# Miniprotein binders against Glycerol-3-phosphate dehydrogenase [NAD(P)+] (gpsA): the designs that were tried, part 1

No score or structure here was measured in a lab: all are predicted.

Target 1, 321 residues: Glycerol-3-phosphate dehydrogenase [NAD(P)+] (gpsA), of Methanothermobacter thermautotrophicus (o26468)
Amino acid sequence: MMVTVIGAGSFGTAIAQVLSWNAEMVRLMARRSEVVENINRTRENSAYHPGVKLRDNIEATLMDGSVLEESEYVFMAVPSGNLRSIVRSMNSSLEDKKIVSCIKGIEHPGLKTMSSVIREETGSRTVFSISGPNFADELIRGMTSGITVGASTRYAREIAGLLKSPRIILDHSENVEGVEFCGILKNVYAVAMGILDGQITGENHRHSLLTLCFREMNLILNEMGYGELHDRFCGFGDFLLTSTTDKSRNRTLGLMLGKKMRLSEDSTITIESLRSIRAIRELTEGLELPVLEMVYQTMQEPENVNLYIREFQERISRPEF
Positions, changes and structure headers below are counted from each chain's first letter, unless a header gives other numbers.
ipSAE, averaged over its two directions, is called F for ESMFold2-Fast, E for ESMFold2 and O for OpenDDE. V2 adds 0.75 times the mean of E and O to 0.25 times the DockQ between the complexes of E and O.
[cut] marks letters that were taken out.
The coordinates of atoms that the task and the answers printed are left out; those that the model quotes come from them. Centres of patches stay.

## First folded at step 9 (miniprotein; from Z1 with E80W)

Design Z6
Fold by ESMFold2, look of step 9:
Structure Z6 (fold): chain B 321 residues (1-321), chain A 105 residues (1-105)
Amino acid sequence: as target 1 above (321 residues)
Amino acid sequence: SEKEKIVEEFRKRMREARKLLYEAAETGNREQAEELIEEAWEIAREARDYAKELGDPKLERKAWRMEYRIAYTHFEIAEWFGDEEQALKSWRIFEEAYEQIEKLE
């Protein structure tokens, strides 16, 4: 009945708005008092979604485990690097909750999915995931969005009930970690496509490279036992969105690398991207993955991006490839 | 052993030409860029000569691809500095290198 969203950033606020149509009340936890007051006083999270009125049944609070007592479902929408500490601070309040991770990151050096981190800290077995081609600004405005729900069938139906609207298209997999892993993989390949787009190429070439990226993603998914996910919203859909639009932070990072531009002074996206790339590379060490290698080498030595792109192109142009 | 030595001379020159192109694209100084392009051309032609000595069409195609890259890089530099005459020359050379690659398959 009562649903809590932990994390009042761009996506957390968007998913709270989606949930508000089906839940009796949505509690939205924010780190900063000014965000709480902005939401509660003006029905707006103006820092993240200026001009968007939030529904009246959304109530913002500071991060406080005591308000979770009333919630059946908890959606986690915090940065991946902060997840473990936040879960620890609320541990006993989360132990019997149905927890849905909306986070598309991996914990390094342990190489753990966000659902795994939550399970370790809480001992809970009701930990699920959602992922898909879901830019927050479109989602909060009610534009059509596809979402994959990673949960056992019973809980997938309950989560689908919380997300239902004429503009939400849902598919489902029981592979909670696989759904999360798709979200991690697409970030690597979005960086790859950004790097390649920075080199100014023809549309035939660009779309051929999209195909090679997606094929490489599928090799990784198959190796990990997640092959059934490649054509779900969390797989193909999210990869395509993230790799082909200017709104993608990871594609933008790649574009800056491909054009040899100075990286953003906000280094959070760079650190998280490199962490994810290292994790994926380690998990797939036995595979021949030319795109992954090009991204990895470029992130390590950005000044040599033109060399790594040329070597990548030469590699894929060989008759044996 | 002699054949392997020639292959290593080819590879050394391909690596060096690649480095010179990277520097030419990065310098932001017209005179330095032209100097680096000239050096890259010399080294790339030496690499093609080694490929011909070996009689290896695959290596000869790689050498032509290097010359193709040099011409394209020079075209971009010329455009950046507004040198329309050099840009047209470089584009023509780029097209000629492409034709050589096509002939070798």
Scores: ipSAE 0.000, ipTM 0.099, lowest interface PAE 20.2, mean pLDDT 84
Fold by OpenDDE base, look of step 11:
Structure Z6 (fold): chain B 321 residues (1-321), chain A 105 residues (1-105)
Amino acid sequence: as target 1 above (321 residues)
Amino acid sequence: SEKEKIVEEFRKRMREARKLLYEAAETGNREQAEELIEEAWEIAREARDYAKELGDPKLERKAWRMEYRIAYTHFEIAEWFGDEEQALKSWRIFEEAYEQIEKLE
């Protein structure tokens, strides 16, 4: 089977490498001819993964719908903000394709998941997702990684076959949107843990707060009908990775907020996080979500972060029973 | 017709801007990426001007979508290179372009 990966970024290149173990050929679509030529010539995507040799059955190509004709599966690994435009440009070529979104994000302002954007633009009925605790640098190097496949059982088996490796652990959900939503929701709690990091007195405290974050995440997942995903790689796995690892941009954002650093209101991560937080807050109206509220308040008024942490602590000090 | 010529010029510029954006996103060189983004912006603005001259809100919306894309790409590039100031600027432009698209939808 021939597979296409659209987006020659960090994750797109990494997933192409994973897929290359099972696919006959992997076409890695890049936007720039220079990147295509460099990948094909050097067998490396040095901009993202310097020193990592790509397998011989990975071919870089320009983003062109005509190149998709031979591919049954298409993995989307472009930035969330570019997804609609890219898909639109290739919509006729994608209509009959099995498309797997690898993108962690939502389209603003409409708060559409990536799979929904793909469905809208392509008309494809076979749009799926993958997500998990997957740093691209570890993934491309063949480090063991868990991946949740969001697809019907029929197609999940096919996707699993493409991802199969002794170094890939797979779980599954039929809830495509839920798998994507976990990828968005986990970022809120990564920010929360970043904010709280400066207040953490010990490991007991850290893991107690992580538990509260995870519990709250699960409340939201349940409200959205995605409760089955709490113990999946896309849920707990990605939550834990993003909330505890310094490589997480969202946790770093939280750390900055916790230090009363005025995040430039203009940072994309800040804006995306704020938009996501607002969206989740709107979707969960009526639920008592102390962590979300603390994050939301802190994002709006970072100067008062200590107040919001104190209020949060007061709220959680009340026993649940 | 003159109108058809303008539409063709619009389409030409949109294709060129798109090409430059793709090149900017993949060069891995900051200076080159910035140059390509700047050129893409100029071309996209010209395209928008053509759309305005035609008085076609659909073309104008397409032009704003190009600016939206340029701004976002520039944001991504800036973030990748750790240029927080440029990332912020590009994000603002991105938001403005988005608002314009919504007004024309």
Scores: ipSAE 0.000, ipTM 0.208, lowest interface PAE 13.6, mean pLDDT 87

## First folded at step 17 (miniprotein)

Design V3
Fold by ESMFold2, look of step 19:
Structure V3 (fold): chain B 321 residues (1-321), chain A 109 residues (1-109)
Amino acid sequence: as target 1 above (321 residues)
Amino acid sequence: SEKEKIVEEFRKRMREAEKLLEEAAETGDREQAEELIEEAWEIAEEARDYAEELGDPKLERRAWEMEYEIAYTHFEIAEWFGDKEQARKSWRIFYRAWRQIRELERELR
């Protein structure tokens, strides 16, 4: 089977390597010709994964909808802010394809998941998702990774066949948007843990706060009808990875906020994090979510982080909590 | 040349094994699936023998890739019919084939 990955960044290249074990050929679409040349000539995407040799059946091309004719499955691994325009530019080539979103973002306005954006632009009913604790540098090196497949059972089996290897552990949910939503939530709570890590010094305290973050995520998942996902790779696994490691960009953002370091408001991670936090806050206006409120207030007025942490701690200390 | 004839025999076996594997995955009959898997293994072993005779790591890699696919298909069939002993055996073969492919790809670098 022929498979295309759209987006040759860190994750797109990593997932192409995983798919190359099971697909006859993997086409990896990049926007820059030097990336295409680098991959095809040297078997390396040195801009994103220096020193990692890509399998021979991966072939890079420029972004061009005409090469999709041969592919049955298309994996989407572009930045969330570019998704709608990229899908529009390839719309007629994507209508009959089975599309798997690998993107952990939400679109404004409308608070739409990436699979929802793809369905709107193409009218397709065969749009799916994957998510899990998958740092790209570990995934591409063949280190063990868990992935949740969001698809109906028939298509989940096909997607699992494309991803299979002894190093890939798979679980499944029919809730395509729920799998995506887990990826959005864990990023918000990774920022929250970063803020708290910036000011706490005890392991008991740290792990108690991790528990409260996870409980709050579960309240949100239950409210949205996604409660079954809390113990999946896309849920607990990805939350734990993202909230506890230095490699997490969201946790790092939170850590800098908690230590009162100045941030560039123009940075991509800061802008996307604030947008996600606003989106989640909007969707959950009826819920009591002290962690979410603390992170939102801190991102609006970082100079007052000590006040917001104190208010959070007072709130969770009440007997009714 | 004689080598070109051996390569053609290798490719013929690979195509035959692929067809048997597809049929084994599509049948709902346990006995039929097991017979097709057994035949696919016999043909895949012949293909591996040809690849080893040639000493070509690229062909050896492809032969291990066929064993990888047969073992995974057999694992799924065993799981479907509740044969836990066969499922464990098939998984071990699948894992071994995967390791061999990685080792050969390292050599080809």
Scores: ipSAE 0.000, ipTM 0.437, lowest interface PAE 11.5, mean pLDDT 86
Fold by OpenDDE base, look of step 17:
Structure V3 (fold): chain B 321 residues (1-321), chain A 109 residues (1-109)
Amino acid sequence: as target 1 above (321 residues)
Amino acid sequence: SEKEKIVEEFRKRMREAEKLLEEAAETGDREQAEELIEEAWEIAEEARDYAEELGDPKLERRAWEMEYEIAYTHFEIAEWFGDKEQARKSWRIFYRAWRQIRELERELR
């Protein structure tokens, strides 16, 4: 089977490498000809993964719908803000494809998941998702990683077959949108843990706060009808990874906020995180979510972060019995 | 002594405030409970003034303990009747009093 990955970024390149173990050929689509030429010539994507050799059955191509004809499965790994435009440009070529979203983001202002955007633009009935605790740098180097497949049982088996290796652990849900939503939601709590890090007195404190974050995440998942995902790789796994590791850009963002540092407006990570947090707050109107409220307030007025942390601490000290 | 008189007045007010809080907790009427809490606050403020005049950290701690109990009782009543705004306000007062008690406990050690 031939497979296409659209987006030659960090994660797109990493997932292409994973898929190359099971696919006959993997086409990795990039926007820039120089990137295509470099990948094909050097067998490396040096901009994202310097020194990592790509398998021989990965071919870089320009982003063009005409080259999709031979691919049964298409994995989407582009920035969330560019998804609609990219898919629209290739809609006629994607209509009959099985499309797997790898993107952890939401579209504004309509607050649509990436799979919903793909369905709207392509009319495809076979749109799925994957998510999990997957740093691209570890994934491409073949470190063992858990991945949740969001698809019906029939198609989940096919996708699992494409991802299968001794270094990939798979779980499954039929809730495509829920799997994507977990990937967005976990960022809120990564930022929260970053904000709180400067106030943490010890490991008991850290893991107590982490528990409160996870509990709040589960409340949101349950409200959205995604409660079954709490123990999946896309849920607990990705939440834990993003909230506890220094490699997490969302946690780093939280650390900066906690220190009252100015956020770079030009940082893609900052923008994506801010958008996601705002989106989750809008979707959860009416719920009592002290962590989310603390994060949202801090993002709006970083100078008052100490006040918001204090208010949060006062609120969580309330007896629950 | 003048000091003994002040301590006696302090103790009298503390007992009066305790009684009012018990009555507030036992009443099923919101309006009556709020009135009793308000009266308890006035008495507790007078008690605090006496404690400050003496400069005795033990009496100051007891005054904060009374504020703690009043604020907590008010919080419970507000929650029972579904008044989220008052519950939040009372909880903040409660938590402030709790912090002050803990600070004074450290100084008294």
Scores: ipSAE 0.006, ipTM 0.153, lowest interface PAE 11.0, mean pLDDT 88

## First folded at step 22 (miniprotein; from D3 with E65W)

Design G3
Fold by ESMFold2, look of step 24:
Structure G3 (fold): chain B 321 residues (1-321), chain A 109 residues (1-109)
Amino acid sequence: as target 1 above (321 residues)
Amino acid sequence: SEKEKIVEEFRKRMREARKLLEEAAETGDREQAEELIEEAWEIAEEARDYAEELGDPKLERRAWWMEEEIAYTHFEIAKWFGDKRQARKSWRIFYRAWRQIRKLEREYR
C-alpha cells in the first residue's frame, strides 16, 4: 500500500523510514524544496538526521494535496500549531483517508486534540494516533522502540502491519485522544523532574519523586477517562524515558530552571511547555496537583524556584494515610 | 440589557480574532500574515477591554489566553520565515500574556 507522511522534520522522517519497510512507497511531504532535493538526490535528510540513509522507496515532495490520491494512510507529523491550516488546505484530498496523528499537542485556546482538529476539518471517522518512548534518532536507526497505537481494533491491526519490524514493540488502546494526552502530560512532568533533579539527595529520592510524578499523571488520566493507558508505552514508558534521560529536551529545560539559568527567548521547547501547562491547568481545575503547581509557579517566576521546590517538598512530606 | 450587549461584543471579537489567526497560518505571504496578526492584536485588545468592563475574571482570562495564541502564532510564522528578531519578540510577548493570567488569578482568588 501507499503511505504519505506529512511533515519532514525529525520525527516525520523517522516514521517514514519505519513505514518504508512495509509500505510499497512512502511519500514524505516537506515544506522546503531544499529538504525535498536533499532527500531525493542523496537519500538523506541531513538537517535532521545526518549520516542516515533513507530507503529508496521514500520519495519526498512539497506540500501538495494532489499526491495524496494514491495513499490510503496519511501520517501527520507537522507542528501542532500548523495542523489545522495544513489539513484545511488539503481537506478534499484527506476526506476519505485513514489519518494517524503523531503530534503531541493541543490546539489553543479551544483545547482541541490533534485528532479532533483533523475530524472537524475533514468529517472523517478514521482518525487515529500513535505515541510512545520514541526518540526520532533511535527510531530512524532501527533501535528498539515501543509504540502505542490509538485506534479501533480493526484499524489498529492495519497500522501495526505498517509499523511491523523486528525492533518495534506495539501495544494498543481504542482511546485515540488518551494516547495523545499522555504525550502532553509526560512533557510537563519531565520538566518537573528536571526542576527537582538538582536538589535530589540520592537515587532513592529520585525514584520516589518519579513515583509521585507518575501518580499525579495518573490522577489526571483518570479524571479525563483515560486511566487504562497508565501501563502503555505512551503512558509509563514515555514518561520514564522523558523524565530520566539527558536527551529529553523537557527534562533539560527543567534542569536549567532548577539551576536558575535564564530561559532562552527563542526556545520552542519552552513556549510549548508553557502552552501545555496552560492547557492542563484548564482541564484539571479543582484537582490538588502539587507537582503541576510547582512547575507552574517556577515557570511564572523562575527566580523563586528554590522557594517553590521547598514548598513542594514540605507538601509531599505529609502522610496520605 | 447593556451587559448582554457587551458580552456579545466580547464574543464577536474572540471569534474574529480566531478567524484572523487561522488566515494568518494559511497564507504563504509574509506581508499578509503580518497584517492579519496586527489585526488580530487590535481585536484581542478590544475583547480584553470588554472583559475588563464586565469585571468577569473568566472572560479576562480568555482574552489573555487569546493574546497568548496570537503571540504563539506570530512566533511560528517568524520561525517559518527565519526572522529571529521577530521570533524572540513574539516569544517575550507570549510570556508576558502567559504571566498575566497568574496575576489575574491572584487578584480574584
Scores: ipSAE 0.622, ipTM 0.851, lowest interface PAE 1.2, mean pLDDT 88
Fold by OpenDDE base, look of step 24:
Structure G3 (fold): chain B 321 residues (1-321), chain A 109 residues (1-109)
Amino acid sequence: as target 1 above (321 residues)
Amino acid sequence: SEKEKIVEEFRKRMREARKLLEEAAETGDREQAEELIEEAWEIAEEARDYAEELGDPKLERRAWWMEEEIAYTHFEIAKWFGDKRQARKSWRIFYRAWRQIRKLEREYR
């Protein structure tokens, strides 16, 4: 089976490497000819994974719908902000494809998950997702990783077959959007943990705050009808990884906010994080979410972060009875 | 075929409704925006009727996407003009449509 990965970024390249163990050929699509040429010539995507040799059955190609004809499965790994335009440009070529979103993001405005955007633009009925505690640098090097497959049972088996490796642990949910939503939510709470990190007095405090974050995340998941995902790799796994690991860009963003540092407005991570936080706040209007409120307030007025942390602490210290 | 005709009529109405929403979002006049939103709702209902006539889950989901889009556009317009009451109403409609789409997407798997 031939498989295409659209997006030659960090994760797209990593997932292409994983898929190459099971696919006959993996086409890795990039927008820029320079990237395509570099990958094909050097067998590395040095911009994202320097020193990692890609398997021989990975071929880089330009992003063109005509090249999709031979692929049954298409994995989407482009930046969230570019998904709609890319999918729209290829809609006729994607309509009959089994599409797997690997993107952790939400469209704003409109509050649509990536799978929803793909469905809207292509009209495909076979749009699925994967998510989990998957740093691309570890994934591409074959480190053991858990991945949740969001698909119907039938297609989940096929996707699992493509991802199959002794170092890939799979779980499954039929809730495609829920799997994606976990990936969005975990970033919000990673920012929260970053903000709170400077106030943490000990490990008891850290893990108490993590529990509050996870509880709030689960409250949102339950409200959305995604409660079954709390213990999946896309849920707890990715939440924990992103909230506690220094490699997390979202946690790092929170750390900067907690230190009253000015965020670079041009940073992709800042833009995506802000988009996600705003989107989740809008989607959860009417819910009592102290952590989300603290994060949102801090993003609006970073200079007042200590006030917002104090207000948060006072709120969580109130008796629930 | 009769099916192709219905699909074409559905697509026509969906395009018309989207155009009205774009116009509503671009107008600086509240009254005009409300009129355009109302017209978009009427056209979207017609599109929904065609989707129901065909019994095609794909068209049904697209009809709900249009409702979601209309409601969200109306929310943003109301918010921009400072109409908190209408914004809350439109948000509830949006959120209901959003949930319904997700429900349908689960049922048609």
Scores: ipSAE 0.013, ipTM 0.247, lowest interface PAE 8.2, mean pLDDT 88

